VH-VL binders against Increased recombination centers protein 19 (IRC19). Designs and how they scored, part 5

Target 1, 188 residues: Increased recombination centers protein 19 (IRC19), of Kluyveromyces lactis (q6cq02)
Amino acid sequence: MVLIKSRKSIVTATNVCINSSSKFYLTEEQVQSLGDKEFLTASYRRFLRMRQFISKRQMVKESYTTYLRYKFKIEDFELKRSKLLSVSGMSAMDFRSSVQKSLCFLIKAFSISDAYSKDMIDDSHKCKKIIKNLLTVDYHRNRIINRSSNMYQYYRKDFTFFTDGQNIGLKQFEENLMRLNECLGTRL

## First folded at step 4 (VH-VL)

Design s84 (from x2 with heavy chain S31D, light chain D92R; framework fv_disitamab)
Fold by ESMFold2-Fast, scan of step 4:
Structure s84 (fold): chain C 188 residues (1-188), chain A 121 residues (1-121), chain B 105 residues (1-105)
Amino acid sequence: as target 1 above (188 residues)
Amino acid sequence: EVQLVQSGAEVKKPGATVKISCKVSGGTFSDYAIHWVQQAPGKGLEWMGRIIPIFGTAYYNQKFKDKATITADKSTDTAYMELSSLRSEDTAVYFCARGYYDSSGYYFDYWGQGTLVTVSS
Amino acid sequence: DIQMTQSPSSVSASVGDRVTITCKASQGISSWVAWYQQKPGKAPKLLIYAASSLQSGVPSRFSGSGSGTDFTLTISSLQPEDFATYYCQQYRSYTFGGGTKVEIK
């Protein structure tokens, strides 16, 4: 049953359980007290550590790394949000808190405790499906839009990702994900 | 010694575009957000937006989102703000400032000297 | 949007006077308030952050207080170099008060 057991995580043939005191979480001290560069570095490293739990397959690991790089280096979240939700004004959620909540969402998607109720397990599976669908959508987005390998064209002022009727399924997914971000305070 | 040094004063005609630079010295550019603040003649301070240089991510005050474009060049430790479709009401001193993060947002610990942009016909 | 109402708009004072400037937020902002000093033709300079923390290099005659919606900047004994305009700023969403001009009596 148990393949690997440590103070930080328990890995079995069927489940991974990530301890809340582990190196995978951002501490409140890190969220509140680190300089911007240190906070971004600490956050990025933690998201990278999660790659081991996403998949064993190189292709999926590469998709995850590509999406993570997009989120940390390329995305203009407030512009993307304003376009998808047709709103003016900035997100109410503090940037650092939203990054921390996004990491917690990702950990929840890939961490299942033996103490979890059936409802908790089902909720974790739903989060996992969202993450896997997100990576699938991002893969298809890259194939359609980024033929020239220009990684800086997503959701810019001059970028026309969606046209009349084109990519309607991608637009709908992105809108739904942004509405989820509003409810949870995340930046998925 | 942290210094933010801005480009010199500009005089532009209505409809023109202007690009202001803010060079950060003291090895702090990648560690902090760079903010832009407008001050019209004889008036107070108004926040325009910020950029987090290591992300390349810019955030705007709704009032300025269609007027200003904020960018950064990490290789030269320089932030830029471009103002388009200039009108006489854009005549102001524009300041860049370094943002230090505290819990929920940024306070501005060091400021550039300001750049006067005059729009006249 | 969070509005910062600063009072008074101007105050006439003499060297050695105690000067008090107030700032009221339209909603609760905890201690996320900074105070800046601006002299004519110059950039603003940070005096106080987190409502009450004195910036390094700023004279101890400057102090800040308050939490929630009501904030105060105090200059305990005004010096000649303190004649300037002072601004409060909330940094939850970056709005400034209207400014207080401290001018010589």
Scores: ipSAE 0.000, ipTM 0.478, lowest interface PAE 15.6, mean pLDDT 79

Design s85 (from c05 with heavy chain V50R N59Y; framework fv_cosibelimab)
Fold by ESMFold2-Fast, scan of step 4:
Structure s85 (fold): chain C 188 residues (1-188), chain A 121 residues (1-121), chain B 112 residues (1-112)
Amino acid sequence: as target 1 above (188 residues)
Amino acid sequence: EVQLVQSGAEVKKPGSSVKVSCKASGGTFSSYAISWVRQAPGQGLEWMGRIIPIFGTAYYAQKFQGRVTITADESTSTAYMELSSLRSEDTAVYYCARGYYDSSGYYFDYWGQGTLVTVSS
Amino acid sequence: NFMLTQPHSVSESPGKTVTISCTRSSGSIASNYVQWYQQRPGSAPTTVIYEDNQRPSGVPDRFSGSIDSSSNSASLTISGLKTEDEADYYCQSYDSSNHYVVFGGGTKLTVL
């Protein structure tokens, strides 16, 4: 439920999103009316604009860009989900809704609220920590791949990289993240 | 690293206004709050107000409401504090400080060097 | 609305430990985070403790913060006192009801 809506922010019981609408958030009209290619392009640009809030360090900004490209161009989310959760069948979450929820998660992690509560701040900190942790994990994965004969396996849709016993910690992280995605309806 | 650079010292007459600037470099200006804190000679720190540039909304301590105006220009990454109807009691060093986003209240992670405003006849 | 009360001054010898208190007049001290700032003469304040007990990069581990709900106070503890620790120390919290930043009155630390 939307509890407070303004041109600059949307506050719900579970989330705080900056609603500068055309700049950081897709409007409901855009979500409904854009073609698939246009929706993906508009969404990608919004995620890319969030790069400025992720970190001051160039290395982290580059890691963020690399992760976004993986998510938008390479990842087979449903295959990854089925492998990590050992389930058959497709996610119940609508693709466009999950992309929007993922953007809201990112905005919540890095948004500013001029009506602070300790609980809302704690939630924002948890979201931020999750984003920082996944970028750190992705950076380490990329470094491992670049030093091994398994170069490029991480970017394959068959998810073969995570069957390597030496990478059990990476698989466990991805399992936990996918379980979080199931609970929140996101695609982090 | 983030740096906050303030305008130079000012000497003002009672009843006039002063406008102090605070230019931020490094990091994201719009995503943080900028507070103004003053300190009279030999006295403690006194919070005057803050602005969150992305919202354009300023909050002022009750004592300064009606006399202080805090603004921000995102294009130049500069915050301003204007204090009107100056009195001798307004003689103080005025600091800008960056509020760390996500803290209850603002954890001030970076401070400007301070601007001395002297109100004398 | 609440106030934060600090002792006006504290003093101790080099190598010893000193504790500075910060007491909240109404509402729980644990309801909002407490920060501590160090200000040397002629300088802007710098952060020594944030979010009750966290140290910024570059602040030595001799500095620590704590919260005591029973006395409704926060404390800054400095161990292994050095002469360069002489400064004014300010606690700071936040009043959620009015969105105000609240500073303590400050404590002058003298290292004898």
Scores: ipSAE 0.000, ipTM 0.445, lowest interface PAE 16.6, mean pLDDT 77

Design s90 (from c07 with heavy chain V50R N59Y; framework fv_cosibelimab)
Fold by ESMFold2-Fast, scan of step 4:
Structure s90 (fold): chain C 188 residues (1-188), chain A 122 residues (1-122), chain B 112 residues (1-112)
Amino acid sequence: as target 1 above (188 residues)
Amino acid sequence: EVQLVQSGAEVKKPGSSVKVSCKASGGTFSSYAISWVRQAPGQGLEWMGRIIPIFGTAYYAQKFQGRVTITADESTSTAYMELSSLRSEDTAVYYCARDLSSSWYRGYFDYWGQGTLVTVSS
Amino acid sequence: NFMLTQPHSVSESPGKTVTISCTRSSGSIASNYVQWYQQRPGSAPTTVIYEDNQRPSGVPDRFSGSIDSSSNSASLTISGLKTEDEADYYCQSYDSSNHYVVFGGGTKLTVL
């Protein structure tokens, strides 16, 4: 059920969905002409604009914002990738393309498409489920740790993610996500 | 508040190896990358590599690949830089520095160790 | 891969203004943040400018940083020179293509 429809968004009882995604993408000219820091700053702002579509619940929005800050400010993606996949080479796709594909992935998860192909609907649902699972894992990790300065300590030997588990569970999740990144060209 | 304290000066023979330590205090060791930078007499600053302690994996500058090993011990909040096959050209002051950002567009150092002089002489 | 080129030395009298340049050999200087470090004899470097033009707490407002895309250079400007400003100054940026930290060759500032 659509409660409010505008050119930019559709509001339902359970979600806010993107009705038009064009304003969330960087233009081809911007992707090619911006410097690295300007590109990342512009991309970061666009990812932040997506926060309203992730969930209506503040806890989920905060988890999204925390994870986004980690990805843009703290993460060493190539180091993390080499550790998780046990490989020595850098990723095949350059970082600008990976950032763009990650934004595309997020937009697909929360867009309403008027092209009613079954494949597009299925893809959107898969993307949304992956984002939901990612944020759920991140929320539980941060809640268990209860240490803001250490919230992304993925591979500490004394880290326990689950009540009955070790950091092996979190490592397996991160490995699966990184293999997905390899297939899609993303940096989720 | 944050302080990086390095091990003392070393005099080494050509062909040997040296291992310099960098102990962090006053902050959360595991939350930051540690970079190693050297400065030979009469030369500028030269980046050698960095480690993020939570991974135990390091990135190395191409010039030092195969000769340098950077490690970390989270239990003692100490990072180490080991350089092998020493030559007289390796005589330098070696600095550790806290790398505040591990993201793609920054290489930003907010605190530096005091430096360790390594002299390679026969 | 790119190089950062600085003048080897610069000198000026107390009270005057000096500018130290840092030129990028390939790619835009504006593509990555530029930091500036001050190193006095016998001491470790300390940051005087980060993220192109920001000052850490405790650094006098006489120190400023700027970017000039037309010359593909970053500049450190020190006004009202004091004898304690005498030091080596290094610019530093990041090469996102290889994940390398890149330092300029350094500039020796002599206060006459």
Scores: ipSAE 0.005, ipTM 0.494, lowest interface PAE 11.8, mean pLDDT 77

Design s93 (from x2 with heavy chain H35S; framework fv_disitamab)
Fold by ESMFold2-Fast, scan of step 4:
Structure s93 (fold): chain C 188 residues (1-188), chain A 121 residues (1-121), chain B 105 residues (1-105)
Amino acid sequence: as target 1 above (188 residues)
Amino acid sequence: EVQLVQSGAEVKKPGATVKISCKVSGGTFSSYAISWVQQAPGKGLEWMGRIIPIFGTAYYNQKFKDKATITADKSTDTAYMELSSLRSEDTAVYFCARGYYDSSGYYFDYWGQGTLVTVSS
Amino acid sequence: DIQMTQSPSSVSASVGDRVTITCKASQGISSWVAWYQQKPGKAPKLLIYAASSLQSGVPSRFSGSGSGTDFTLTISSLQPEDFATYYCQQYDSYTFGGGTKVEIK
């Protein structure tokens, strides 16, 4: 995996350039030495700091926050994976590494450097499109599910809404995203 | 079950170009990484490069960046490697392999059967 | 580039023997090591990933160990089908060891 690097961190209305030493990255020491609870807390805070760069629009910021809460506090990733991929084994991906790769993916999606090659810029744009698409899909998913307090519990337990004809595209998107997660070691 | 099936053996003259295919089947999607590995006769394995078909961008071992071009057709789940300006030193078996991500990079869980490319004058 | 130094280059062994193969990385690579078996005329087959995790379907006589820079593949009781060449691979930047040929005595 290519890591984002820059001498200087610059934020504009349209572009972000994030230095690997900035508060948006976990240090190598933190990844290796923090306890599991402390690691998750530190990671969650970095993901939240990225909210400012996802969008200036309040609705998109709220969708992002809701998605992060789902991923860190509610999602049963292994159950979701087993349902989408029809597998019985646990993920081979190391948990800490998958969280870090997800953060790096997000930073790559929203950080552009003058030192980037054309290929790196193209990859960054593809990553950004994936993030924006998953937030759009999550927004529409929430609209088609009962908004009662247990809507995420329903999604987590049954996944029955994937069997409706209207929802087949949603299932296909989720399956493709899970395959991408396996390929990259992420938990998007 | 995942299978990688490669195109058949090729015999080429020096200076020619060859394009090898690797078709992936059995529940694999365009998001998996596909790598190419060279093995010269009686020698060991050497990684050449990889592609993630959904991104379309290939990454190369510096040694092979001017020799190999890796592409993918995600509609047919097929990866390709083209070798240009062939020399006798390019005579080797070329393997495609599926990358499974763990922590820092990819280990190769499924391999194609290999394609022998012979360059002779 | 990370160099993987594999030893020995060949070993002659009998059925039932314990065989050990070592790999040394030129820099720390945590547990990012895989081991492959290759029989003549065939593609490599994954045996071990993450230095010590046994791939599904691989016999339990195969085991891997190590972390950092020193890694070992062990075959506890060699079988006739185990005569092959074995390769270690680091997957931080994708270099293979030189291979170890396990030959019949």
Scores: ipSAE 0.000, ipTM 0.472, lowest interface PAE 15.1, mean pLDDT 78

Design s94 (from x2 with heavy chain A33R H35S; framework fv_disitamab)
Fold by ESMFold2-Fast, scan of step 4:
Structure s94 (fold): chain C 188 residues (1-188), chain A 121 residues (1-121), chain B 105 residues (1-105)
Amino acid sequence: as target 1 above (188 residues)
Amino acid sequence: EVQLVQSGAEVKKPGATVKISCKVSGGTFSSYRISWVQQAPGKGLEWMGRIIPIFGTAYYNQKFKDKATITADKSTDTAYMELSSLRSEDTAVYFCARGYYDSSGYYFDYWGQGTLVTVSS
Amino acid sequence: DIQMTQSPSSVSASVGDRVTITCKASQGISSWVAWYQQKPGKAPKLLIYAASSLQSGVPSRFSGSGSGTDFTLTISSLQPEDFATYYCQQYDSYTFGGGTKVEIK
């Protein structure tokens, strides 16, 4: 019983088959029956398992792990959304659904199959580029904030980090990513 | 619920250009691919190309690569197809059709009503 | 690229009949086939996806089967509203079969 509609037979770049019985998916029963803490823990573990497909490079794997910890332990998504989009009120997307759609996006980004059309492969490459850019931006953001500082403080202050002209590209990326989240129902 | 609404019928002379639209309504997110399908009078269905509005990139059936240009405006949930250098052989009903952004995007769960393009001298 | 050969091109049947339509791919496509129904002057309607999965709202008399290169659509007990043209479609390059017209006998 898989909640996420995805290709049943996807071979990753590491030759791991991701299918409906894969440990990379949460079942419909799990999504419906787990308590909030258990749901978050189970989801976090699935995202963490994807680390093996992100890159061979330790630095990229570390960036990915750092970003996941931010998303699951630190991020106030609705506050971030309201500031980036200048809107009031909550996202219309169900929390658990948005987490599952985010996982599906990540799985698609790292899927590969010799049996699939060039069109299907191009889709996966575009998703992969988005993830790569996301991790690159997060790395530079953390570097700018300084290693000895709380790297995620810019959402807890007055949003001045993004009003500095030096950071305009970073601000535009974050805004575009949030608009992508609105369109896809994800929480990237 | 999701609906795909296409622009009205067009009558054009040979050599003209036509641009038809497909507006997707009933949702607040763009988690879909939009394809265009040609059906000549009394003939079957032929896929022309598709676009993912979020990425803005189109992919074409090689037969239609030089004839059709597919674009999308993600802010209005509208896809477009432009046909250039029209010939009598281009007379057909053109359908837009939706597939999900994910693995479900390879089949079409919702279809527009069709737009008849007639090319006559 | 992958060709989809549909047979028969036309079939005459009566209400209550069992109708089977076949679709053959020129190479293996796993289970990545969809089936559509099209009535005259109307847009196609999705019936089956992934070779055997019934689309929501589609009557249970429709079923799909097959894998690899050979696929079938079956209508177990033909109803008056089922007289239409049916198309198979493979996911790679979105190639449609030539269609099968189901006509009143």
Scores: ipSAE 0.000, ipTM 0.490, lowest interface PAE 14.5, mean pLDDT 77

Design s95 (from x2 with heavy chain A33T Y59K; framework fv_disitamab)
Fold by ESMFold2-Fast, scan of step 4:
Structure s95 (fold): chain C 188 residues (1-188), chain A 121 residues (1-121), chain B 105 residues (1-105)
Amino acid sequence: as target 1 above (188 residues)
Amino acid sequence: EVQLVQSGAEVKKPGATVKISCKVSGGTFSSYTIHWVQQAPGKGLEWMGRIIPIFGTAKYNQKFKDKATITADKSTDTAYMELSSLRSEDTAVYFCARGYYDSSGYYFDYWGQGTLVTVSS
Amino acid sequence: DIQMTQSPSSVSASVGDRVTITCKASQGISSWVAWYQQKPGKAPKLLIYAASSLQSGVPSRFSGSGSGTDFTLTISSLQPEDFATYYCQQYDSYTFGGGTKVEIK
């Protein structure tokens, strides 16, 4: 595992990245000025750059890439959210803001900085555990759920995946992750 | 617009426990830290501890480690501080405050109105 | 522990006066100092953070300066609403100064 070691790359308690370089995160100007296609492409590239910090192991890098591709190309986030939280209506957080906050969450999880207080270092460690658990859950889900064209049906209301006793832990993790998304304004 | 609203004054007997609430509105409760500060009558401010609501992680001033328990309920955007084994020396106004991160720690940008806890027989 | 020594403990002043309050840390704390105003029966209010940054909504007559171990809060022209107790705070490990009461002369 490789960590980003920089005093310049810090994440505030509000999950906002402070970085003078746009290599790992988009500037406010870029977030406001880019078209939707350009924003998604630029964001995807930055998430891919984080792959090197997730793990040096090729298998884990591949798992990360698979999850990232799912998030950007396949997932219906609002449908998944409505099913997991049993709510109607769309999330309050703007799409661009939530994507940016998700990227900042990754940077926080895999960076260390002399600017971080001990509390921020503890938070970074917890963020790292969340990402590793997320990838582990995705690995198990991939073994059970076909990732071909029927993947979009994962969160249909009649889907029995979450009623299987063996899968209750996976459902609980997904619900907790979605509640975390609500608190942070992220789309993990 | 951001407001921290605390529960009302409490009068307790020595040995009792008290639980004070701090409800946060107008901002993102889970994105900030909540700190507790004690002010004895006619005295200055003393930091007691803080919680990071999103992680449930509390940290205490050594002086208050065995006295205070800080918790958070994310579903109601409320932080709590429980004081145990109350003594007359615990008589004070207790403030909650929102922490804003800067470099090495948190400064307190918004404060609750304070809760007076009186311990007397 | 980092100790914050605040002086003076009290100052008598008139409207229009320049008031200076000092705060000394027992060890270097860079610029990690905030200043708060507290009126009787009220919660403290943030005035200055990062030693010299003015909180939004705070009148420009308030200013902060200093770095390392020596810090000051200045009120350039005291107004009637400024009679209050002022506290410095280092936020590396959260200790407050003893407070300075600014009272009517």
Scores: ipSAE 0.000, ipTM 0.461, lowest interface PAE 16.1, mean pLDDT 78

Design s96 (from x2 with heavy chain G27Y A33R; framework fv_disitamab)
Fold by ESMFold2-Fast, scan of step 4:
Structure s96 (fold): chain C 188 residues (1-188), chain A 121 residues (1-121), chain B 105 residues (1-105)
Amino acid sequence: as target 1 above (188 residues)
Amino acid sequence: EVQLVQSGAEVKKPGATVKISCKVSGYTFSSYRIHWVQQAPGKGLEWMGRIIPIFGTAYYNQKFKDKATITADKSTDTAYMELSSLRSEDTAVYFCARGYYDSSGYYFDYWGQGTLVTVSS
Amino acid sequence: DIQMTQSPSSVSASVGDRVTITCKASQGISSWVAWYQQKPGKAPKLLIYAASSLQSGVPSRFSGSGSGTDFTLTISSLQPEDFATYYCQQYDSYTFGGGTKVEIK
């Protein structure tokens, strides 16, 4: 277990203390002053550091890394959003803010503090469940795509999904996740 | 068995356009991405771009975005790469390759034999 | 953009030798590394994918290892048909190493 301790800290569900000055957060100066590529690189490193807290199982860590790579290198978020929500406008949330909120969501998903109210603890558990469901769906989607030529219509580089009934579950999950992203300002 | 067969060598003058074909067989064309790779004489490999044949959507290495146009014809199971405004620096062997999707990314499991494009000055 | 630094650029070896080629990524790429063999006048051939998985039909003397930023291709006992140029590739965004020419000693 990795213990990272400082005065203002968050205790994770895996018994890890993370604080706002730790290597797991971006500073406000970094968020404001870095160029876009530098910002994405710094953010990607923080998400990768969270891998150790997602699971002790190597397969789950690999699934997390695969999904993270998809989000940062492959996904066209605005195209995916427009298709899933049937809208023509861009998202209202600034991309840097969305990335930061996504990182905070991930940290919150794996942290429990005894100083938190019951509502805060419940929120943390909900975030964790969402991340676990997301990784499970991604794992099964990758297995289907690799095994079956029929699933190659759902490519990770160019988000497209089947129109027939056999893939309704995948489409529904993606729509629900995108609606959550709209509500929270995230890019999960 | 899987095969990617490219068109024959081309000799072009500066300023010309060339179109290279890559005909696939032994698998469902629309199920895999096709990538293009450049190799200048005596040099290494450089990725140029790729196409998703079922959608006709092409993506490019920034270096080649103004030089190359990648297309696909599903009726003939053929991918194409067109090079415009040829210069002597474009003299190279051009390879097509099949991108195999696994749980971590796309690697190139089968390659075409290569097409030599010579631009004389 | 991810840069792949391959070393050495060339190696002189004899049949039966152990040959090791290394590849270093400028940033973490997990196991998204493939290795290719290219003989003069021929197309590259896939040897290893996912850093350590041997492609079907490739002799067991070839092996890959590494994760993160440091990757290695090893030929345990060099054969006459192995004299070729070898390339590593990261397939997160498709950059190749500079190549290693394995030459007869």
Scores: ipSAE 0.000, ipTM 0.431, lowest interface PAE 21.4, mean pLDDT 77

